# VHH binders against Mucin-5B (MUC5B): the designs that were tried, part 11

Target 1, 189 residues: Mucin-5B (MUC5B), of Homo sapiens (Human) (q9hc84r5073to5261)
Amino acid sequence: CICSMWGGSHYSTFDGTSYTFRGNCTYVLMREIHARFGNLSLYLDNHYCTASATAAAARCPRALSIHYKSMDIVLTVTMVHGKEEGLILFDQIPVSSGFSKNGVLVSVLGTTTMRVDIPALGVSVTFNGQVFQARLPYSLFHNNTEGQCGTCTNNQRDDCLQRDGTTAASCKDMAKTWLVPDSRKDGCW

## First folded at step 4 (VHH; framework vhh_6fv0_2)

Design s44
Fold by ESMFold2-Fast, scan of step 4:
Structure s44 (fold): chain B 189 residues (1-189), chain A 122 residues (1-122)
Amino acid sequence: as target 1 above (189 residues)
Amino acid sequence: QVQLQESGGGLVQPGGSLRLSCAASGFTFSTYWMYWVRQAPEKGLEWVSTISGSGGSTYYADSVKGRFTVSRDNAKNTLYLQMNSLKPEDAAQYYCAKELYDSSGYDFEDYRGQGTQVTVSS
């Protein structure tokens, strides 16, 4: 199951449903319904690309967060001496490409493309500050995912699963229900 | 051609023990993470345990922690699962699986063996 986001607002779910959603807060991209594989969870933190907070304003991803077991990994892009560079925080500590701990491997391709692998689970997550992609094997995660990435069931009929357990007619309506409570971003709420 | 062959299943009473084996061929065994998954009648696949290529890192599902031990012998291309204090809830078809990878830019291919049946009853 592959889930992607590009252009700040375009999503493709694990089962291939496409939709557009312009969020400016932190949302659950994916989490396990039942904690079977370390309670794996993915979050996307969005913001406006400019200081304008209008409905038509462009959205830019700020950070992708991964929770796995007791570990928190944050992928973001920062400016270092006039150049954009990927920054990976492992339990709030910066780590370099090639770092690994407790079955989690991190790498950086070029200067900004960050990748997190959990080889034991066949999981791979890539983020470059503009685009993300998450890959999860169907055999391990089927019928056990929820969030903006939808269900991993090989059936688009159930893709727009909302936080309350109901299925929305459009995944755009579903996406807003995955807002992380207590988001502390400017322009959020 | 990747091949995985499980063995060691059988009937055991609650509280008993079984040792499962998985013979691997067709790939460089020591460089891949391996895992055990199981499927009980009328249920989906459940992950049981994972072991790194070197054997230095192991992970277990909460339902089996303290009772099961995963290990590997890279010289023999064999993966093991030692199951102690078996419960009726552990009855399932057990499968050995190789680390998944994206072969063509979409889904991961799941290489599993045919499995070995574990039955727990008095």
Scores: ipSAE 0.000, ipTM 0.129, lowest interface PAE 16.2, mean pLDDT 78

Design s45
Fold by ESMFold2-Fast, scan of step 4:
Structure s45 (fold): chain B 189 residues (1-189), chain A 122 residues (1-122)
Amino acid sequence: as target 1 above (189 residues)
Amino acid sequence: QVQLQESGGGLVQPGGSLRLSCAASGFTFSTYWMYWVRQAPEKGLEWVSTISGSGGSTYYADSVKGRFTVSRDNAKNTLYLQMNSLKPEDAAQYYCAKEVDFWSGYDFEDYRGQGTQVTVSS
């Protein structure tokens, strides 16, 4: 299953449904419905590219975080967008390309494209602030994903699954229900 | 043009061994992670094994761990899967797959080869 975003606001779900969503908060991109493989979860933190905060303004995703439990240890890897270079935080501590710990590998392609691999699960996530791609094996994750990346079921009819368990008429409407409440930011709680 | 060509499948008895090969062309083989995946009749794709570009890191599905070994020869642009102690549940079409190029927007199956059939029966 592959989920992608490009241009800061254009999404393609795991089952290939395309939609456009312009958020200014943190949203769940994907999480396991049942915690089978470390309760794997992906989050995208969105920001405006400029001081103009209009509804039509361009969005510049700032960070993509991966939450994963390995051997009873909860670990967080955050890829932070930077124009000249990317920054990867492993449990809030900066790490360099080639770092690995607890079955999680980190690399930077060029200077700005960050990549995180969990090879035991066949999982790979790339991010550079304009584009992300999350790759999950269908054999492990089918019928067990929810979030802005939709369901991994090979059926587009259930892609727009909302947080409350209902299916929206459009995935744009579904996407906003995956908001992560953040009282520090107006409109995000 | 990216091409992947699997070979080495066949009929084997339970407990037997087979070695699969995947010949790659059209890209710089040594810089990409490679995958072995399989699909049994009427079932979805199942991840089997992963190997890093250098060959320094290998990972296996729990169902094959201890029985299968993945390796690669970057000078020959070839990926291998040594399968030992084969079980009836290992019968499937086996595919090798290249790491997806996310900048191209292609999905996982864009670089999957035609596959090679493994049958396990007496």
Scores: ipSAE 0.005, ipTM 0.132, lowest interface PAE 15.1, mean pLDDT 79

Design s46
Fold by ESMFold2-Fast, scan of step 4:
Structure s46 (fold): chain B 189 residues (1-189), chain A 121 residues (1-121)
Amino acid sequence: as target 1 above (189 residues)
Amino acid sequence: QVQLQESGGGLVQPGGSLRLSCAASGFTFSTYWMYWVRQAPEKGLEWVSTISGSGGSTYYADSVKGRFTVSRDNAKNTLYLQMNSLKPEDAAQYYCAKELDYGSYDFEDYRGQGTQVTVSS
């Protein structure tokens, strides 16, 4: 299952449904419904590209965070967009390309494209502030994902699953419900 | 200082074509992602297209997919947007913009003056 985002607001779900959503806060991209494989979850932190906070204003993703529990240890890996160099934080501590800990590997491709791999789960996530892509094996994650990336079921009909467990008519409407409360920003929606 | 200068806008009829250019200076052009954004009268900025530093990856807004093509010439420090099958709703001021610096969210620092595209009969 592959989920992608580009241009700060254009998404393709794990089952290939495309939609546009202009969020200005932190949203759940994906999380496990049942904690089978380390309660894996992905979060995207968005900012406006300009000081303008209009609904039509361009969005610039700032950071993509991965939360993963391995051997009873909760790991947070955050990929922070930077023009000259991507920054990867492992539990809030900067790490270099090639770092690994508890089955999680990080690398930087070129200078700005960050990659996180969890080889035991066949999981790979890349992010550079303009584009992200998350790859999850269908065999492990089928019927167990929710979030803005939708369901990993090979069926687009259930992709717009909202936080409350209902299915929205459009995935744009679904995406709004995956808001993580964020006190840093007024008017998050 | 980053400088971006757009050109190639003008008046065309629906179904027509235009090619926009953006001349870049003041930074290592081939290293940065570049994008096109537009702003129609009375509306906010709308993202149109993105191209990677090498030109190997391109992305488009759904509203322009199949009609617009972004490209770049790193030897000339120039970004292009080929616009085909233009519609009245494509009328806007078009800006090229550089990938924002870490911690910066202000397009004003990293976009040009823009070039006006008008689509009318």
Scores: ipSAE 0.006, ipTM 0.149, lowest interface PAE 14.9, mean pLDDT 77

Design s47
Fold by ESMFold2-Fast, scan of step 4:
Structure s47 (fold): chain B 189 residues (1-189), chain A 121 residues (1-121)
Amino acid sequence: as target 1 above (189 residues)
Amino acid sequence: QVQLQESGGGLVQPGGSLRLSCAASGFTFSTYWMYWVRQAPEKGLEWVSTISGSGGSTYYADSVKGRFTVSRDNAKNTLYLQMNSLKPEDAAQYYCAKELPYSGYDFEDYRGQGTQVTVSS
């Protein structure tokens, strides 16, 4: 199952349903319904402010967060000497391309495209600040995903699964229900 | 079944400190984001703080930023909230939660019974 976002607002779910959603907060892209594979979870933060960002560089970029077992991996793009560079935080610590720990591998392709692999699960996630793609094997994750990426069931009729367990007529309406509260963003509860 | 048990509340003077604890069971604690929320007697539910499964990411409501610190001990399945420089407006019932309330699901399935914090002379 492959879920993608491009242009900052256009999504294609795991089963191929396309929709447009303009979020300003943090949203669940995907999480396991039943915690079978380390409770794998993906989040998109549309306004990510870090302690490493200076007040002078004040606009907060997007960030993709991956939770797997007890690990938190954050992918974001920072400005270094006037140039965009990918930044990967592994449990809050910046790591370089080629880092691996507990079955999770990180790499940077070019200067801004970050990649996370969990080979034991056949999972791969890429992000460059504007585009992401998450690849999950249907054989492991079928009938066990929820979030803005929808269900991994090969059936578009259940793609717009909302947080309350009902299916919306529009995935745009579904997407807003996957909001994660954040005090650093107005209107996020 | 998810079970959450808060403790550590009490009466404190303005400017004082308290440390709240939440003992969790019935789920794989280390893999879940955890939340602190509060409710004052005449007000609605207010989100206070969030911490990721590893403890690597923390978020705070503007009203408590700089005064409260959330942390967790995954080996003990325990969530903490260190509250410093307490103000009268911090007086509330404090709950820990595995999930936040949104339209369409029951928050009470994922929160503990709470612990009371009173701030007065």
Scores: ipSAE 0.000, ipTM 0.123, lowest interface PAE 17.7, mean pLDDT 80

Design s48
Fold by ESMFold2-Fast, scan of step 4:
Structure s48 (fold): chain B 189 residues (1-189), chain A 122 residues (1-122)
Amino acid sequence: as target 1 above (189 residues)
Amino acid sequence: QVQLQESGGGLVQPGGSLRLSCAASGFTFSTYWMYWVRQAPEKGLEWVSTISGSGGSTYYADSVKGRFTVSRDNAKNTLYLQMNSLKPEDAAQYYCAKEYTDSSGYEFEDYRGQGTQVTVSS
């Protein structure tokens, strides 16, 4: 099952349903319904501020966050000498391409494309600040995913699964229900 | 190998029009989503528009909605962006890009062309 986002607002779900959603908060892209494989979860944060950013008028890039077991990996893009470069935080600590810990491998392709692999699960996630793609094996994750990436069921009719367990007629309507509650702020949707 | 070549940029006055083209090769063009992105001087990449493989679905950034139209000709492996009512804020290097693909095992590719320059000035 492959889920992609590009153009900041265009999504393709695990079962191939396409929709457009513009959000300014943090949303659940994917999480396990039943915690079978380390409670794997993916989030898209549309306004990610690092700990070093000032509170006043800070410009915050997008970030893709991965939670697996007790680990948190954040993928974002930062400016270095006027050039965009990938920044990977592993449990809040910057790590370099080739880093690995507890079965999670991290790499950077070129200067901006970040990749996280969990080979034991056949999981791969890539992000460059503009687009992302997540690949999950159908054999392990079928009938056990929810979020903006939809269900991994090979059936588009249940792709627009909302947070309350019902199916929306439009995946755009479904997408807003995956807002992370504590991420909202004034004007955040 | 994937290749994308943009063309059609140039200097136009505010309110003018330009049509950008992107010639694609090295992949089955009709099966991939395509998008236009731009980069203004001293700014990061900004998404402009996207179009599905069949051309049946199109999406636009709020800043260009109603003024720009994306289209494609799958028989010619060409992507287009029709830009009308151009504003100074539209001045940028424009790139076409294909969606990410799983190239081998856990490896993915992100392709972007060389770009075409659009300047809007009187």
Scores: ipSAE 0.000, ipTM 0.128, lowest interface PAE 14.5, mean pLDDT 78

Design s49
Fold by ESMFold2-Fast, scan of step 4:
Structure s49 (fold): chain B 189 residues (1-189), chain A 122 residues (1-122)
Amino acid sequence: as target 1 above (189 residues)
Amino acid sequence: QVQLQESGGGLVQPGGSLRLSCAASGFTFSTYWMYWVRQAPEKGLEWVSTISGSGGSTYYADSVKGRFTVSRDNAKNTLYLQMNSLKPEDAAQYYCAKELSEYGSYDFEDYRGQGTQVTVSS
């Protein structure tokens, strides 16, 4: 099952349903319904700011977060010497291409394309700040995914699964139900 | 059982600072989004801030942006809220809460503990 986003707002679910959604908060891209493989979950944060860092107030870059077992990996882009570079935080610590821990491997292709692999599960995730793709084996994850990436069932009829377990008429309507709880503020939608 | 215990509240003058803490137990702290919510007398719950499991993503209510900073120490299972430039309108009971793992959760209902009181007065 392959889920992707490009152009900042265009999504293709695990079963190939396409939709457009322009969110400005944090949303669940994918999580396991039943915690079978380390409670794997992916989040897309459309407004990433480090809480007390020296970051400029003007603009926060997008970030993709991966939770697996007890590990937390954040992929984002930052400015270094006037150029955009990928930044990978592994349990809040910056790591370099080639880092690995507890069966999770990270790498960077070029300067901005970050990749996370979990070989034991056949899982890979790539992100460059503008495009992401998550690949999960159908054999392991079938009937056990929910979020903006939809269900991994090889059936598009259930792709627009909302947080409450019902199916929306459009996946755009489904997508906003995966908003991280308590993100109700005037600028979040 | 999930347990959340807030501390660090108190009386402060306008313009002052306080640091709130929330000690968590009974769940895998690092895998859950955490948030701070508050309730002033005679008012409903107001969301204040949210932080991701890794601490890499943070969000703030417009009323506290630039003044409050949320952080966490996953090794100590503790959530923090640094409050600067406190205003009288920040006076409230502050609660920390864990993201619900049950299907169908959409809002601020999952708050826990007794909270910690913040009073802003000369």
Scores: ipSAE 0.000, ipTM 0.091, lowest interface PAE 19.2, mean pLDDT 77

Design s5
Fold by ESMFold2-Fast, scan of step 4:
Structure s5 (fold): chain B 189 residues (1-189), chain A 119 residues (1-119)
Amino acid sequence: as target 1 above (189 residues)
Amino acid sequence: QVQLQESGGGLVQPGGSLRLSCAASGFTFSTYWMYWVRQAPEKGLEWVSTISGSGGSTYYADSVKGRFTVSRDNAKNTLYLQMNSLKPEDAAQYYCAKEVDSYDFEDYRGQGTQVTVSS
């Protein structure tokens, strides 16, 4: 199962349903329904502000968060000497390409494309601030995913599964129900 | 005790091939996912490939996809990595690693085998 996002607003679910959604807050991209494989969860934060950022700064980049076995991995793009570079925070500590811990391996391709692999699960997540792709084996995650990436069931009819357990007529309507409340952001929805 | 022993590395010219082996002991080999990871001089560990316990599922880093093939022989407790069309950027110390729920790959890596790519 492969879920992708490009252009900041265009999504393709695990079962291949395409839709467009422009969110302003943090959303669940994917999470396990039943915690079987480390309670794997993926979140997209459309305006990521560090603890030191202020509202007046108004420059918060996008970030993709991975939660796995009580570990928190954040992928974002930062400016270094006038150039965009990928920044990976592993449990809030910056790490370099090639870092690995507890079955999680991180890497940076070029300067901005970040990749996280969980080889035991055959999971790979790629993010460069604008484009996202998550690859999950159907054999392991079948019938156990929910979020903006939809269900990993090889059946597009249930792709638009909402947070309340009902199926929306459009995945654009489904996507907004995966909002994570975020009191840090004014105008978050 | 878990033991992993890599072999098969060496010097090869660009475009050449090498076959790495990893002999495993101390655990039920066929029930564990296995990995190949590499580390170039003064760089961090890079994941290369993954293979499921049965050998039915394989995964590769984009940098090696189409050139490397991982396989295993569960009767011999041995993991393999066939490397074709080797490039200078493939030069690294190669390690095999065992699936570990709560530990870094480092905890179960072997000694590694050195691959150098040059004229």
Scores: ipSAE 0.005, ipTM 0.124, lowest interface PAE 15.6, mean pLDDT 79

Design s55 (from g1 with S52N G53T S54G)
Fold by ESMFold2-Fast, scan of step 4:
Structure s55 (fold): chain B 189 residues (1-189), chain A 120 residues (1-120)
Amino acid sequence: as target 1 above (189 residues)
Amino acid sequence: QVQLQESGGGLVQPGGSLRLSCAASGFTFSTYWMYWVRQAPEKGLEWVSTINTGGGSTYYADSVKGRFTVSRDNAKNTLYLQMNSLKPEDAAQYYCAKELPYGYDFEDYRGQGTQVTVSS
């Protein structure tokens, strides 16, 4: 199952449903319904690309967070002397490409493309501050995902699963229900 | 130990009002964001409202915006939810919850809840 986000607002679910959603908060991209594989969870923190905070303003992903077992990995892009560089925080500590701990491997390709692998689960997540992609084996995660990435069932009809367990007609309407109540920085709506 | 104790639920007619309270202990209440979540029978948890540390910033689910007001009293370690114009769809077990890091379930940091029933 492959879930992607690009352009700050365009999403493709695990089963291939496409939609556009402009959030200004942290949202659950994916989490396990039943904690079978370390309660794997993915979160995307969004913000406005410019100082404008209007409804029509472009959104830019600020950070992608991964929770696995007791570990928290944050992928973000920072400006270093006028150049963009990837920054990976492993349990809040910066780590370099090639770092690994407890079955989780991190790497950086070029200066900004960050990758996290969990080989035992066949899981791979990439993020470069503009595009996100998560790859999960159907054999392990089928019928056990929820969030903005939808269900991993090979059936698009159930992709727009909302937090309350109902299915929305539009995945755009579904996406807003996956708000994480962490409004400390961005003034979430 | 983190402890959260909700109260104030009950039976009310459509259009009525209730005020929920949450008494917090076991942590420094004034330094955490707090939220209200609810769970209707046979449904998952639904986020209702969030309030920042000082109470100056509040956020609401679309389904309750304009009808519910969250507030807090840091001197009393208490969180409140004023619910007006209640609808049958608001009937649920209401829980307060402490600010959670990414990847943690609301279940880990919520109280026992208080039941709200909306019926004629």
Scores: ipSAE 0.000, ipTM 0.116, lowest interface PAE 15.5, mean pLDDT 79

Design s56 (from g1 with S52K G53S S57D)
Fold by ESMFold2-Fast, scan of step 4:
Structure s56 (fold): chain B 189 residues (1-189), chain A 120 residues (1-120)
Amino acid sequence: as target 1 above (189 residues)
Amino acid sequence: QVQLQESGGGLVQPGGSLRLSCAASGFTFSTYWMYWVRQAPEKGLEWVSTIKSSGGDTYYADSVKGRFTVSRDNAKNTLYLQMNSLKPEDAAQYYCAKELPYGYDFEDYRGQGTQVTVSS
């Protein structure tokens, strides 16, 4: 199953349903329904630097977080000496391309494209601040995913699964229900 | 007003090649990242490739890595996708894209795209 986000707001779920969603909070991209493979979870942190809803509204740096076997891996693009560079934090500590621990391998391609692989599970996640892609084997993850990436069931009818277990008419409406409450940020409950 | 026009699709045999083009107008092409996305029949949009504003840095979906090459000509406001070793799974409508203004849905703004059919 492949889930993608590109252009900052365009999503394609694991079963291929497309939608556009512009959030400004942290959202669950994917999590296991039943914790079979280290309780694998993916989160996307979206922030806007201004309150403007226009095309000129600046977006603050995004972060993609991966939780696996009690490890926290955060991928973000930051400014270093006036240049954009990928920054990977492994349990809050910066790591370099080629780092590996507990079956997780991280890589940086060029200066900004970050990749995380879990070879034993056939899982790979790529993020460069603008584009996200997660590949999960159908054989391992079928019928066990929920979040903005939808269900990995090879059935688009259940893709817009909301947090409360109901199916929305549009995945744009579904996407907002995967908000991670954060009292530190207004509007993120 | 952003306008993107794709071309270059067609019918090819498995293992064949095609080069897609996207002519851009209505914005300063050289300052924006560009994307190729595709949609197979009865499927949703799948991201294929990304290229940064001034070349050099390119990114690819795992399904096309090593077979597709994205490039751009900023002087001509044109984006390209060279597709080699085409597989039946690559058959889809291909669209080029940039980040749209807030409030625009990609489905409302995209053109007809260019269709790629791979005979098996």
Scores: ipSAE 0.000, ipTM 0.227, lowest interface PAE 14.1, mean pLDDT 80

Design s57 (from g1 with G53S G56S S57Y)
Fold by ESMFold2-Fast, scan of step 4:
Structure s57 (fold): chain B 189 residues (1-189), chain A 120 residues (1-120)
Amino acid sequence: as target 1 above (189 residues)
Amino acid sequence: QVQLQESGGGLVQPGGSLRLSCAASGFTFSTYWMYWVRQAPEKGLEWVSTISSSGSYTYYADSVKGRFTVSRDNAKNTLYLQMNSLKPEDAAQYYCAKELPYGYDFEDYRGQGTQVTVSS
């Protein structure tokens, strides 16, 4: 199962349903319904503001976060000498392409395309600040995903599953229900 | 139900090689990702390798990368693990699995395993 987002607002779910959604908060892209594989969860933060002094942090770029077991990996872009570069934070610490720990591998292709692999799960996630793709094996994750990426069931009819367990008429309406409350951001709680 | 039968283990000296096989039945083998896991005496299960349903993608634990090669023959419903440059630390009971040990119903898909011993 592949889920992707491009053009800042266009989504394709794990079962291939396309929709458009513009959000300013943090949303659950996918998470396990039943905690089988380290409680794997993916989040998209549309305004990631860090305490760093970089120009990119001042502009609050997008960030994609991966939670797996007790680990937290954040993928975002930063400004270095007037150029955008990928920044990967592993448990809040910047790491270089080729870093690996506890079965999680990170890499950077070019200057901005970040990739995270969890080989034991056959999972890979790529992000360049504007486009993401998450690849999960159907054999492990079927009938066990929820979030803006929908269900991994090979059936588009259940793709617009909302946070309360009901199915919305449109996936745009479903997408807003996956908001992660954040009292630090106006309008996101 | 799902049946997995491992074979090919044995005693080998450090630096030697072994090829493990896993015969699968009771499910459409060609559509599933497959896994090799191992367990040394008095230790927990350790993931070793993963192969995609088509065989196009393979993944390995850092401890075996460059030494082990996973492959599959979908026409024969068989999964393989070629183990080269074996180390004493590789001694363990090896299992093939349709789902990883952290997953629901893992035990229903795990075979009885095949023992690998590495000693002088």
Scores: ipSAE 0.005, ipTM 0.149, lowest interface PAE 15.4, mean pLDDT 81

Design s6
Fold by ESMFold2-Fast, scan of step 4:
Structure s6 (fold): chain B 189 residues (1-189), chain A 119 residues (1-119)
Amino acid sequence: as target 1 above (189 residues)
Amino acid sequence: QVQLQESGGGLVQPGGSLRLSCAASGFTFSTYWMYWVRQAPEKGLEWVSTISGSGGSTYYADSVKGRFTVSRDNAKNTLYLQMNSLKPEDAAQYYCAKELSGTDFEDYRGQGTQVTVSS
């Protein structure tokens, strides 16, 4: 199963349903319904403000967050000497391309394309601030995903599954139900 | 079209050694990370080892660290896994796998090579 986002607002779910959604908060892209593989979870934060970004810019970049077991990995793009560079935070600590810990590998292609692999699960996630793609084996994750990426069932009929367990008429309506509180506890919509 | 072909498996006694090979074609081998994964009977897939495109970075599962060595020959488009001090717990079907590309629609793995460890 592959879930993608491109052009800042266009999504393709794990079963290939396409929709457009513009949010300005943090949303669940994917999480396990039943915690079987480290409670794997993916989040997209549309306004990620680090201490540096808040001081330097009026607008905060996007960030993609991965929760796996007890680990948190954040992928974002920051400005270094006037150029965009990928920034990977592993449990809040910046790490370099080639870093690995507890079965999680991180790498950077060029200066901005960040990649996280969990080889034991056949999972990979890529992000460059504008586009993301998450790949999960159907054999491990089928019937056990929810979020903006939909269900991994090879059946588009249940792709627009909302947080309350009902199916929305459109996946755009479904997408907004996966809003989560910002970690900063500020109002966002 | 991406193709991966494993070989080198067989039957070996505990404490023995085997070297697995994976012949790759259909992509620019040197630019992709490569993986070894295994699956024992009635169990799920288990990651074994990873190697970067240049061969400069290698990573191992805790269960095989110190016993297995991954390497690659980019001129020959071949990935290797040197397995030493084999244990009964290492018995499995071994697969090589290519790093996923942004346009791939499914995982690329070879058909695998069987490793049996018994006395």
Scores: ipSAE 0.006, ipTM 0.176, lowest interface PAE 14.8, mean pLDDT 79

